# Designs tried in a protein design chat: VH-VL binders against Coenzyme F420 hydrogenase subunit gamma (frhG). Part 2

Target 1, 258 residues: Coenzyme F420 hydrogenase subunit gamma (frhG), of Methanosarcina barkeri (p80491)
Amino acid sequence: TNKIKIGHVHMSGCTGCLVSLADNNLGLIKILDDYADLVYCLTLADVRHIPEMDVALVEGSVCLQDHESVEDIKETRKKSKIVVALGSCACYGNITRFSRGGQHNQPQHESYLPIGDLIDVDVYIPGCPPSPELIRNVAVMAYLLLEGNEEQKELAGKYLKPLMDLAKRGTSGCFCDLMYDVINQGLCMGCGTCAASCPVHAITLEFGKPQGERDLCIKCGSCYGACPRSFFNLDVIPEFENINEIIANALKEGESDD

## First folded at step 16 (VH-VL; from c1 with heavy chain F103W)

Design d1
Fold by ESMFold2, last read:
Structure d1 (fold): chain C 258 residues (1-258), chain A 120 residues (1-120), chain B 112 residues (1-112)
Amino acid sequence: as target 1 above (258 residues)
Amino acid sequence: QVQLVESGGGVVQPGRSLRLSCAASGFTFSTYGMHWVRQAPGKGLEWVAIISYDGYNKYYADSVKGRFTISRDNSKITLYLQMNSLRTEDTAVYYCAKRGYTWEPWFDYWGQGTLVTVSS
Amino acid sequence: DIVMTQSPLSLTVTPGEPASISCRSSQSLLYRHGNNYLDWYLQKPGQSPQVLISYGSNRASGVPDRFSGSGSGTDFTLKISRVEAEDVGVYYCMQAYETPRTFGPGTKVDIR
């Protein structure tokens, strides 16, 4: 009876973040059976107006010239307990900031803005798209935060905190943030995903480690969102195994409610 | 030991073209973006251009945009500046410059410079 | 473009005395990780520029202890505690916060 209301709000995006959520297959079915009602999704549901929601998953950046989208994002904030920027486009603008090169230190002046420039956002889920597992885990933790017991709420809060802190940091995804948050912390594994994802070729690897040109960075957030370690919080590492067990147990317990 | 050596400077008439070269050694040239900086005689420093490590992206100061082309040949470990439609205000010593290791933005090494004089 | 200014533009110093050069930017050079994207260079007579100070305050390798940098945001200072004959030249500040990179007009330091 105590399911949370989740909606997907689509701004200027490719729908790839929603597809990544759907790639959870049976896990998504379990979530919708036991934990959440999908109360808004224009691509999957026939609801025309933005309803009250517990969690709004907002995909894409906002085009300032599309006044309906600007009003919809504001209404989404008003109607939702928790607003989640789903994907790097919603978090940082991603590729939509590339449309106006040569002013990469002033991303707020582009025609497309990350949603955090217009509304307060509670949680970032970076990536293009974020992995299906990350989206699933956030959905389960959001449920536990809202409907769990005291221990579950505390653990869900700790799990979400790095993503909430990321939202408080702002809407600029500079390459230098990757260097400070990952490389300087010794968390880099040398995979090269950051270099491969950079649309302006500002990042290379030398001796298995990233290096780059801040001068060429357009602050799009692509590298930060693609790095598997960019929101890794050293303070939460001891709790990761407990969190994984809780998610696994919740998914198994939810099956018995059928 | 890092070394940058510019060449190709000289005296040219306004409206003509000149190509500068910067030979590099002592670091992995193909992983660094490279810069040109110039200094008119008796004047201050002016940043001119940057090129990405692979030559894909380039960015120019407004004073030279449309007239100068930065390029590189990683197989020859050489940076180039093609200067077209030269004007008297382009008269300067031209330096190539390398940023610091990994991502450090300051110019830790400069060439000796090559003088370009544009006069009739 | 970020406009950089320096003061004074020229300075004559008695050997062994201190010198102080200020640099001001038209907007903050401080990034959220606490780094100021401002560097100081010295160009000795007949030579190319060489870096003295990075990130507003970090002395470059091989630079004597008498050079120090301070400041944050829009206002930066380079100090020489005891000026020596080899310190003669033109001192430039440069911002690396945004492209295009821009230099201050330079401060000529002379002895006597």
Scores: ipSAE 0.570, ipTM 0.842, lowest interface PAE 1.9, mean pLDDT 83
Fold by ESMFold2, last read:
Structure d1 (fold): chain C 258 residues (1-258), chain A 120 residues (1-120), chain B 112 residues (1-112)
Amino acid sequence: as target 1 above (258 residues)
Amino acid sequence: QVQLVESGGGVVQPGRSLRLSCAASGFTFSTYGMHWVRQAPGKGLEWVAIISYDGYNKYYADSVKGRFTISRDNSKITLYLQMNSLRTEDTAVYYCAKRGYTWEPWFDYWGQGTLVTVSS
Amino acid sequence: DIVMTQSPLSLTVTPGEPASISCRSSQSLLYRHGNNYLDWYLQKPGQSPQVLISYGSNRASGVPDRFSGSGSGTDFTLKISRVEAEDVGVYYCMQAYETPRTFGPGTKVDIR
C-alpha cells in the first residue's frame, strides 16, 4: 500500500474549507495513517516551501497584488500531479471577486482571481464550504486514481468526471448555467438557495421556481456553487453503492488487519 | 393577458425633466425585472435601462447614465423612468418591456409607447 | 458593446414571394450550453415591436410557420417563405448575450 503526498495550499480564503476537511474526524486520521502523507499545510504542518505533491488542495482565490501568492500558485501547479480547487473561492472567486475595482456587471479592475485563471486545474470541489463528505470522497478517489487497480481507477475516473468537467468549463458561472444544468433538467427542488446567494439580486422565486435576469448577472458563480444539484452525476448512480463500499473499506482497512 | 401602458410623455425644453410611468397588469410584476427601450423618430431601437424585481439593482445604457433613474413601486404595480437634464437626442418613443417567463431574455411584451420630444 | 448589423436595410417583395434578412454580430452570441442569444422582432407600422423568433430559431407563440430563423454564432438569417400584406414593417434583430442589449439597424419590408 503506497501513500500519496497531499498538501493544502492556502491562498486568499477564510480557512473554512480546511476546517470542513478536518470535520471528517477519525476518517481523516485513518487516511493520514494508511493512505496519505500531509506534506504541506502552513496551518497544520511545519514545512515552509512547496514540496512535490501528488494532490494539492488549493483553498481561496489569488490576490494579484501579492507576488508571492502568484508565484506560489504557479509553483503548486509545477510540483503537483493533481491540482484541486477546494471551495467556491478557488473555483469561481466567490465573494472575493467583487473586492476593489470590481463592478457588478463589467469589472474594470480586479484584485482577486479564481486559481483556474492562472493555472490549469484538474478538479473542482465547489461549495462554501464543500461538505466534509465530498472532500473526503474526492481524496479517496484521487488515491484510487493514482494507486488503485484498473477497476478502482475506472470507478474513480467516473466519480471525478463531473468535477473535472467543471474545471474544464471555466472560472465563471452565469445564472443561465444553473438554468440549463439543473432547472431545465428537472433537478431543481425549489429550495431558493440560488436566490439567497445572488449578490446582485438577479434571481428570485415564483411558485417555487427560480426566475433570473441575465442582464444583471455578474457571472460570479455563487448560485451555481451553492446549488446542491449543479454537479449531479447520472453516470455513477448505478455504481453508487459500490462507491460507498469502497470508501467504507478504505476507512476500515486498519481495523480489520488483526 | 399581459398589458403594459406607458404615460407621462410630452414636449419639453432641453435641460428639463420628465417622469414616465408604465402601468403593468396580467403577470406577477413583483417577480420580474423591467426594462425601458426607446426609439428616436424614424430610427432604430435603443435599450435604456433595467431594474431588478425588488428595485435593489439597476443598470443603464451609457447614453443616459447619470441623467436617468429607473424605479418601481410594486404596491402600485408601476415602473418609472425619471429623465433629468434632457437633450434633443433623448427625443424618442419610450417603451417599457418585460422579459420572457422564468428567465427567457427576449422581450415578450411591450407597451404602446409614450413620445418624449425635447426641443426649444 | 456588441454591434449588430442587418442586410438589406430595405426590401420590396411581391406578395406570396419569399424574403430573407441577414443579421451579423460583432462577436459570437453562442453560449456554452448551445443557445444563441439572438432574437428577431417585427414592428408593424404604428405599433410597438413584437417578438418573432427567440434563440435564433425558435418561433414565438402565435407566429405563423412561414417565419423561420437560422444561423449561429455571428451570422443569423430570418426567412419569410411567403410574404403577406400583414408582414409589412421593420424587422430588428437583437442580441441578449450581454448588457447593454443592442439592436440591428432594422430592415424595412414593403410589398409591391
Scores: ipSAE 0.580, ipTM 0.843, lowest interface PAE 1.8, mean pLDDT 83
Fold by ESMFold2, last read:
Structure d1 (fold): chain C 258 residues (1-258), chain A 120 residues (1-120), chain B 112 residues (1-112)
Amino acid sequence: as target 1 above (258 residues)
Amino acid sequence: QVQLVESGGGVVQPGRSLRLSCAASGFTFSTYGMHWVRQAPGKGLEWVAIISYDGYNKYYADSVKGRFTISRDNSKITLYLQMNSLRTEDTAVYYCAKRGYTWEPWFDYWGQGTLVTVSS
Amino acid sequence: DIVMTQSPLSLTVTPGEPASISCRSSQSLLYRHGNNYLDWYLQKPGQSPQVLISYGSNRASGVPDRFSGSGSGTDFTLKISRVEAEDVGVYYCMQAYETPRTFGPGTKVDIR
């Protein structure tokens, strides 16, 4: 029935999160055909001013020296019901926390912050980029939260809760959060992805366990977003083991309303 | 049992250089960042520098940045501090220090210290 | 940089009596996991510093029960319930919340 208004707001990012969204291929076509209108996306559309949106997907961090970007992120919050930090750059800053200015193009652009340092953010979708499936699932759950019946809204709320909790936690992604949320919970597989992802070499492994130097951490969130177990919730995981079937049934029930 | 032993201290004139060493044992040196901390005679403690486990990344106190270089050789299990352009205010006992196991931030082991005196 | 202060800077205590040392930071040392990134060290005469208290309140290995740490955020206290001769030295607080790490100025504890 009703379509929701979704926009993609591009800050200081590489566009890889938008590409990941696009990699849903036929799933994206179905979403845009039946459930959502893409009302803002300067990469893909000619709309020049930020419109009213139900869901704003914000990619990238905010450069403080780019005054237009600072005003645009504030306008996005004002005109959006739900603001989503799409990708680790928007959530935590990621590699953009390493930027110091002096680059050939716009060398005065030297200070970058995750969007949550400037506006309130409702949902984080971490990753560099987040998987196409995670983005699809969040989009469907956002639709059910806004347009679904009470059972569908409860389902969407349970799914989104861990991602909303990440947004409440803040804009820093310290490796110590990985230690607390993954290592100390016994969820670590010893894959070493966190150490390989650290741009400042603050993390290594000893006997299959991460070792870390908080003093060298730039709080970029790269390790947290790269770990596949960083937002696991052992109490909720069984409820969503068959997520594709759950989504299909929920959308079919909603479509048959008369 | 963890042991840290500093060496290389001595008396030098301002503007000269010294290199301090810290020999480590009793832990997996190559997985720990290492620190230097100094203490001027009769004064308090001042943190000086940290180096990452592999030597790639380093951070310095403002009082020594540009003049001191921290380095390490994991094959020799040794930490170094190259001190250039020494000033009289660099006179201190220099300690190497290790953080707690896994990721705990406090300094659980210190060396005995080596005295550096910069006097004109 | 986080500025650390201590009070008093010098303290003379009759053996067997309590002692209390305060430490203040210029910003909160409490992180989201509930840990205060503040540690206490004792430097005995002629020795290297040794850790007494981690995370504001946790006694390090081998530290007697007469030492206790309390406080949170910006205000921390180290207490010695019964001062003994071996407790003579300079006590430092240190923040490990951000780089550069910073120490308080020290509190010299002597016995009468």
Scores: ipSAE 0.595, ipTM 0.850, lowest interface PAE 1.8, mean pLDDT 85

Design d1
Fold by ESMFold2, fold request of step 21:
Structure d1 (fold): chain C 258 residues (1-258), chain A 120 residues (1-120), chain B 112 residues (1-112)
Amino acid sequence: as target 1 above (258 residues)
Amino acid sequence: QVQLVESGGGVVQPGRSLRLSCAASGFTFSTYGMHWVRQAPGKGLEWVAIISYDGYNKYYADSVKGRFTISRDNSKITLYLQMNSLRTEDTAVYYCAKRGYTWEPWFDYWGQGTLVTVSS
Amino acid sequence: DIVMTQSPLSLTVTPGEPASISCRSSQSLLYRHGNNYLDWYLQKPGQSPQVLISYGSNRASGVPDRFSGSGSGTDFTLKISRVEAEDVGVYYCMQAYETPRTFGPGTKVDIR
């Protein structure tokens, strides 16, 4: 009865972020049993108007030529305590920055914007898709932020801070963000995922190190969201290395308070 | 030693075509995007175009879109600029340029330039 | 497109005296990690441009320490502490913040 209200709001996305959330299997069932009501999700629920929500998980970018989508995203902000940009499309536009035209038989696509260009966003979860664990962790930390005791709220704030900081940076995910946040910090592993994910071929590797053409970058955020080190580096991982245990202990403490 | 050598400049009449080449050496050409920059006689510098390291993606200044085509052949280590429908305002020295190592944005090496004169 | 302006457009300096060139952009060139995407070039007579200053203030390799860059955001300055005969040429600022790259109109520096 002390569940938070979570909704999934689908803009211009492939549903892959929702599938990633669903890949939590039994963890999702426990969340829905004990901690959260899914009050809006056109795929999974029969509610067809945007209700009051504690947490809105917004997947996809917004097509400006779709009046209903623009109104829905503004209504989502109005009806929600916390708005989460779920996935790189919602955070930065991702590949949808190319979808404004040039696709055969794709009607009425002139511009797509990340949701933060239209509304204030509290938390980013980048990735294409983000891992099931990251989405679950953010949902639990949002619960603790809203309904937890002071120690749980502090834990939630600490966990969410890097993702909130991303939201404060804005809606562009420049290749140069990887250079400053990952490569200049000595965290790059040379895996090449950033180059493989770049839709404009602005990134390649030379001697196991990324090389990039800022001039070709469309600031779509694909490389940042695909990099395993972009917003959680090895230096912070030890603090959260047992994240499943931390979550289980935090939820147990919340139950004890009730 | 990084070297960029342009060639193919000359005098042409308006409406004609010309293809410039830029021979590169001394760096891993296939991992760098390449640029063309031009300078009208007695005037300032104007950026013209960039091509991605693999030739897949290209971007042009508005003044040349639809008329110029940037291309490259990584096996010949050569950058090209195909200039069609030339106008008198295209008269300039054309330079190829390379950005700094890794992602550094400045042009650390320029060719000597090749003069294109478009006049009747 | 980001519009770049320079002042003065021409400057005549007595050898050994300082010189100062201003560059202004139509929007901020400051990126959120603290870097300004503004570079300075010198084009000596009959030569290709060469980079002097990167990121607004970083002297390129082989550039004498009499050259210095300062400023941030929209306003940048190149200073030559004591002008020498080899410094004659046209100085350009260039923004690399967004495409297309744009240059200032140039500042011709001569000695008496």
Scores: ipSAE 0.607, ipTM 0.860, lowest interface PAE 1.7, mean pLDDT 84
Fold by ESMFold2, look of step 20:
Structure d1 (fold): chain C 258 residues (1-258), chain A 120 residues (1-120), chain B 112 residues (1-112)
Amino acid sequence: as target 1 above (258 residues)
Amino acid sequence: QVQLVESGGGVVQPGRSLRLSCAASGFTFSTYGMHWVRQAPGKGLEWVAIISYDGYNKYYADSVKGRFTISRDNSKITLYLQMNSLRTEDTAVYYCAKRGYTWEPWFDYWGQGTLVTVSS
Amino acid sequence: DIVMTQSPLSLTVTPGEPASISCRSSQSLLYRHGNNYLDWYLQKPGQSPQVLISYGSNRASGVPDRFSGSGSGTDFTLKISRVEAEDVGVYYCMQAYETPRTFGPGTKVDIR
């Protein structure tokens, strides 16, 4: 009782985000047992038309030349309470902005679009893929937002707010967003993942601190999605260990036969 | 402490080539993208080109695309501009320029410039 | 390309009096964090350009308080509260919002 209806909607993606969700192992089984019904997933389920969903996890960007995909993403918005852009391809286009045979320093709109260019999106989960833990946490927080008591809804709202704010910002992910949201906030760990992920070599490190060339940035969102600190939310730090224990306990209860 | 010194300018006929150099010092050259900016005599400033910190990504103004090539040698701490098929409208003082610390976009240091005159 | 315009193109100011220079862009230079990608430069006679103002309003290091920048979006103003002899030169605005970077035509400031 009180399960939410979740679907995985596959656009122009590699299925890696769905695999990341599945890497929760017994946690995925527990989610499907206690928290959610999987009502749509073309790779896992024998349901071929878009049903009513509480949460739609949309992987991949949309090819404009594929009329069925364009109609499916619009129907997904109509049929869903919450639409989640799952992965950097859905959020920003990511590598699919390069699938047109060439790239420009200041890219122009082309045949593959992030889903937010076609529909309103409520939550972004960037990453290529996002971590299994982040996807799990968002799913549980979405459940609490829809079905929780007032304390739980308030906590879920605080947890999700940075990801909802990303969705409000639009479908481009500039290196300067990383600078403003992470580095200027003193959150950078110096790991270098942003520089390694940049397809146009706009980012490097000097003395463990990222340096960037806005002039060369193509706004693909790869660096922002790869940075683990992009989702850091100080508003939930005091509650974070409690949330982790709640999630961990729920995910472990399904192992016993007795 | 930061210094940029251009060289290689001169008087050439249309259709000929020149190679400009910019010797850098006083900063970590290999972590900065570098720019060329030019100024025709008695006229305003025109941005010409940028090259990434490692030299593999480049962008050019439309007025020079296909004729000019920006390059760098990080071991020699030097920026280059190869100018081919020169036209009279390319006559200008050419500056190399450096952006601000970390990621700040303004040009905080410029060289003294080197004059290129294209005249037949 | 973003087109930058300035007005006036030339002005003569009595020493100690204020001066004001306008810059207009063909599209907004405002980014979502509240930053305007507009910079002001001064080119003194016989010298290379030097930055005065970044992000529309932020004075560069070593720039006197008499220089100030204001405006947002497409309309920007550089003000000199008390013009001094060393302020003579050509003032340029430049957008850094998109590549290629573009400059305004310049405003020549003279005394007397």
Scores: ipSAE 0.634, ipTM 0.872, lowest interface PAE 1.4, mean pLDDT 83
Fold by OpenDDE, fold request of step 21:
Structure d1 (fold): chain C 258 residues (1-258), chain A 120 residues (1-120), chain B 112 residues (1-112)
Amino acid sequence: as target 1 above (258 residues)
Amino acid sequence: QVQLVESGGGVVQPGRSLRLSCAASGFTFSTYGMHWVRQAPGKGLEWVAIISYDGYNKYYADSVKGRFTISRDNSKITLYLQMNSLRTEDTAVYYCAKRGYTWEPWFDYWGQGTLVTVSS
Amino acid sequence: DIVMTQSPLSLTVTPGEPASISCRSSQSLLYRHGNNYLDWYLQKPGQSPQVLISYGSNRASGVPDRFSGSGSGTDFTLKISRVEAEDVGVYYCMQAYETPRTFGPGTKVDIR
């Protein structure tokens, strides 16, 4: 009955994750109409203080040399019931692991950390950017977790569980995670996206499967974030129909063409 | 079958340079990172360097960093180790090694090694 | 760097008797998916090293079942149930958890 409060907290990143969320089109409209109020989003409106939120979607990593950013992320944790690392930068550091300076020319900003190194994170949404559908679904499930009936809460919990487990793993995005969650589970389609995304050329393909060098992996999480099968794992598959049904019902008359 | 054959070893004076080669066969060389491992006479094993499958990325042990250069020619299916500013402590049998298939990190194949002796 | 240690450094056994070698790492080699990035190698006299055990407990192809690896985290053990003459050599543990890879000092196994 009550709309939840969602905020987008932009740290050090390209804003591509927010754009992905926006790409939900009618789905986003449905969410904003029926399920959530966007109470914080600096790309849309300037807000002096981070408000109380039910869900904080945090995009980007945190620059350690930017004290304001460090304080903002801490404030976000205090003000939010659920903190979501939105995108691989927030989850694992991703491209920011080997970047100097942010979007602005600030060479003194030389150290960036994923948000999990500074605060407790409840949910990881890996991707660069994550698919619009995934972000949408997480928002819907967050709503159901907080405001749904007992059945809805249970199912929402099951849906979010894999992403919560990712958050519990930590901020090191080793290709081993991809290996375990995708390749070893028979979910790899041999698309080569992981290899293409690797900034240190630690991954290549042979016989339609990734080959990897642990010695070269910098644990940036790029491969995991880029993989189209990283979230679609065996933990979610058993509930796939139920999940889709609930999501479809929630998005009735506001469907996204994802 | 997989085969790794090292060559280029010999006796050199300190400060000199030497280039080792490892000829590979029996596997898709161009999809594997390759390693050098060395063993001083009567001593243990020491990891030396790794090169990515395409030669883009390289890492070295601190003991050889700045002096040794690992490289490869995938068209020749050959791994190289250029050793400059050689020291007496670089005296060792040098092995090329490959990891296991997929993500397997262990060295499943080793060459027979080539001896490098650095002495005045 | 991860420091690897082994004990004993030398072992003399009677053929047919069991042998046990310990390997310890300065930090955990266990990854969250359950694999220990610890390998055992045997270097027979005059030969190159050969892998015996991977992931702490997996026997490599062609390795006799008298060899077994156990342990997790920082403490590992290689056991030979019945030592044979062909088992003579130096045994090394190696961590592949992080770069640089590091080896134990080796354990020399000989027979009486």
Scores: ipSAE 0.770, ipTM 0.954, lowest interface PAE 0.4, mean pLDDT 92

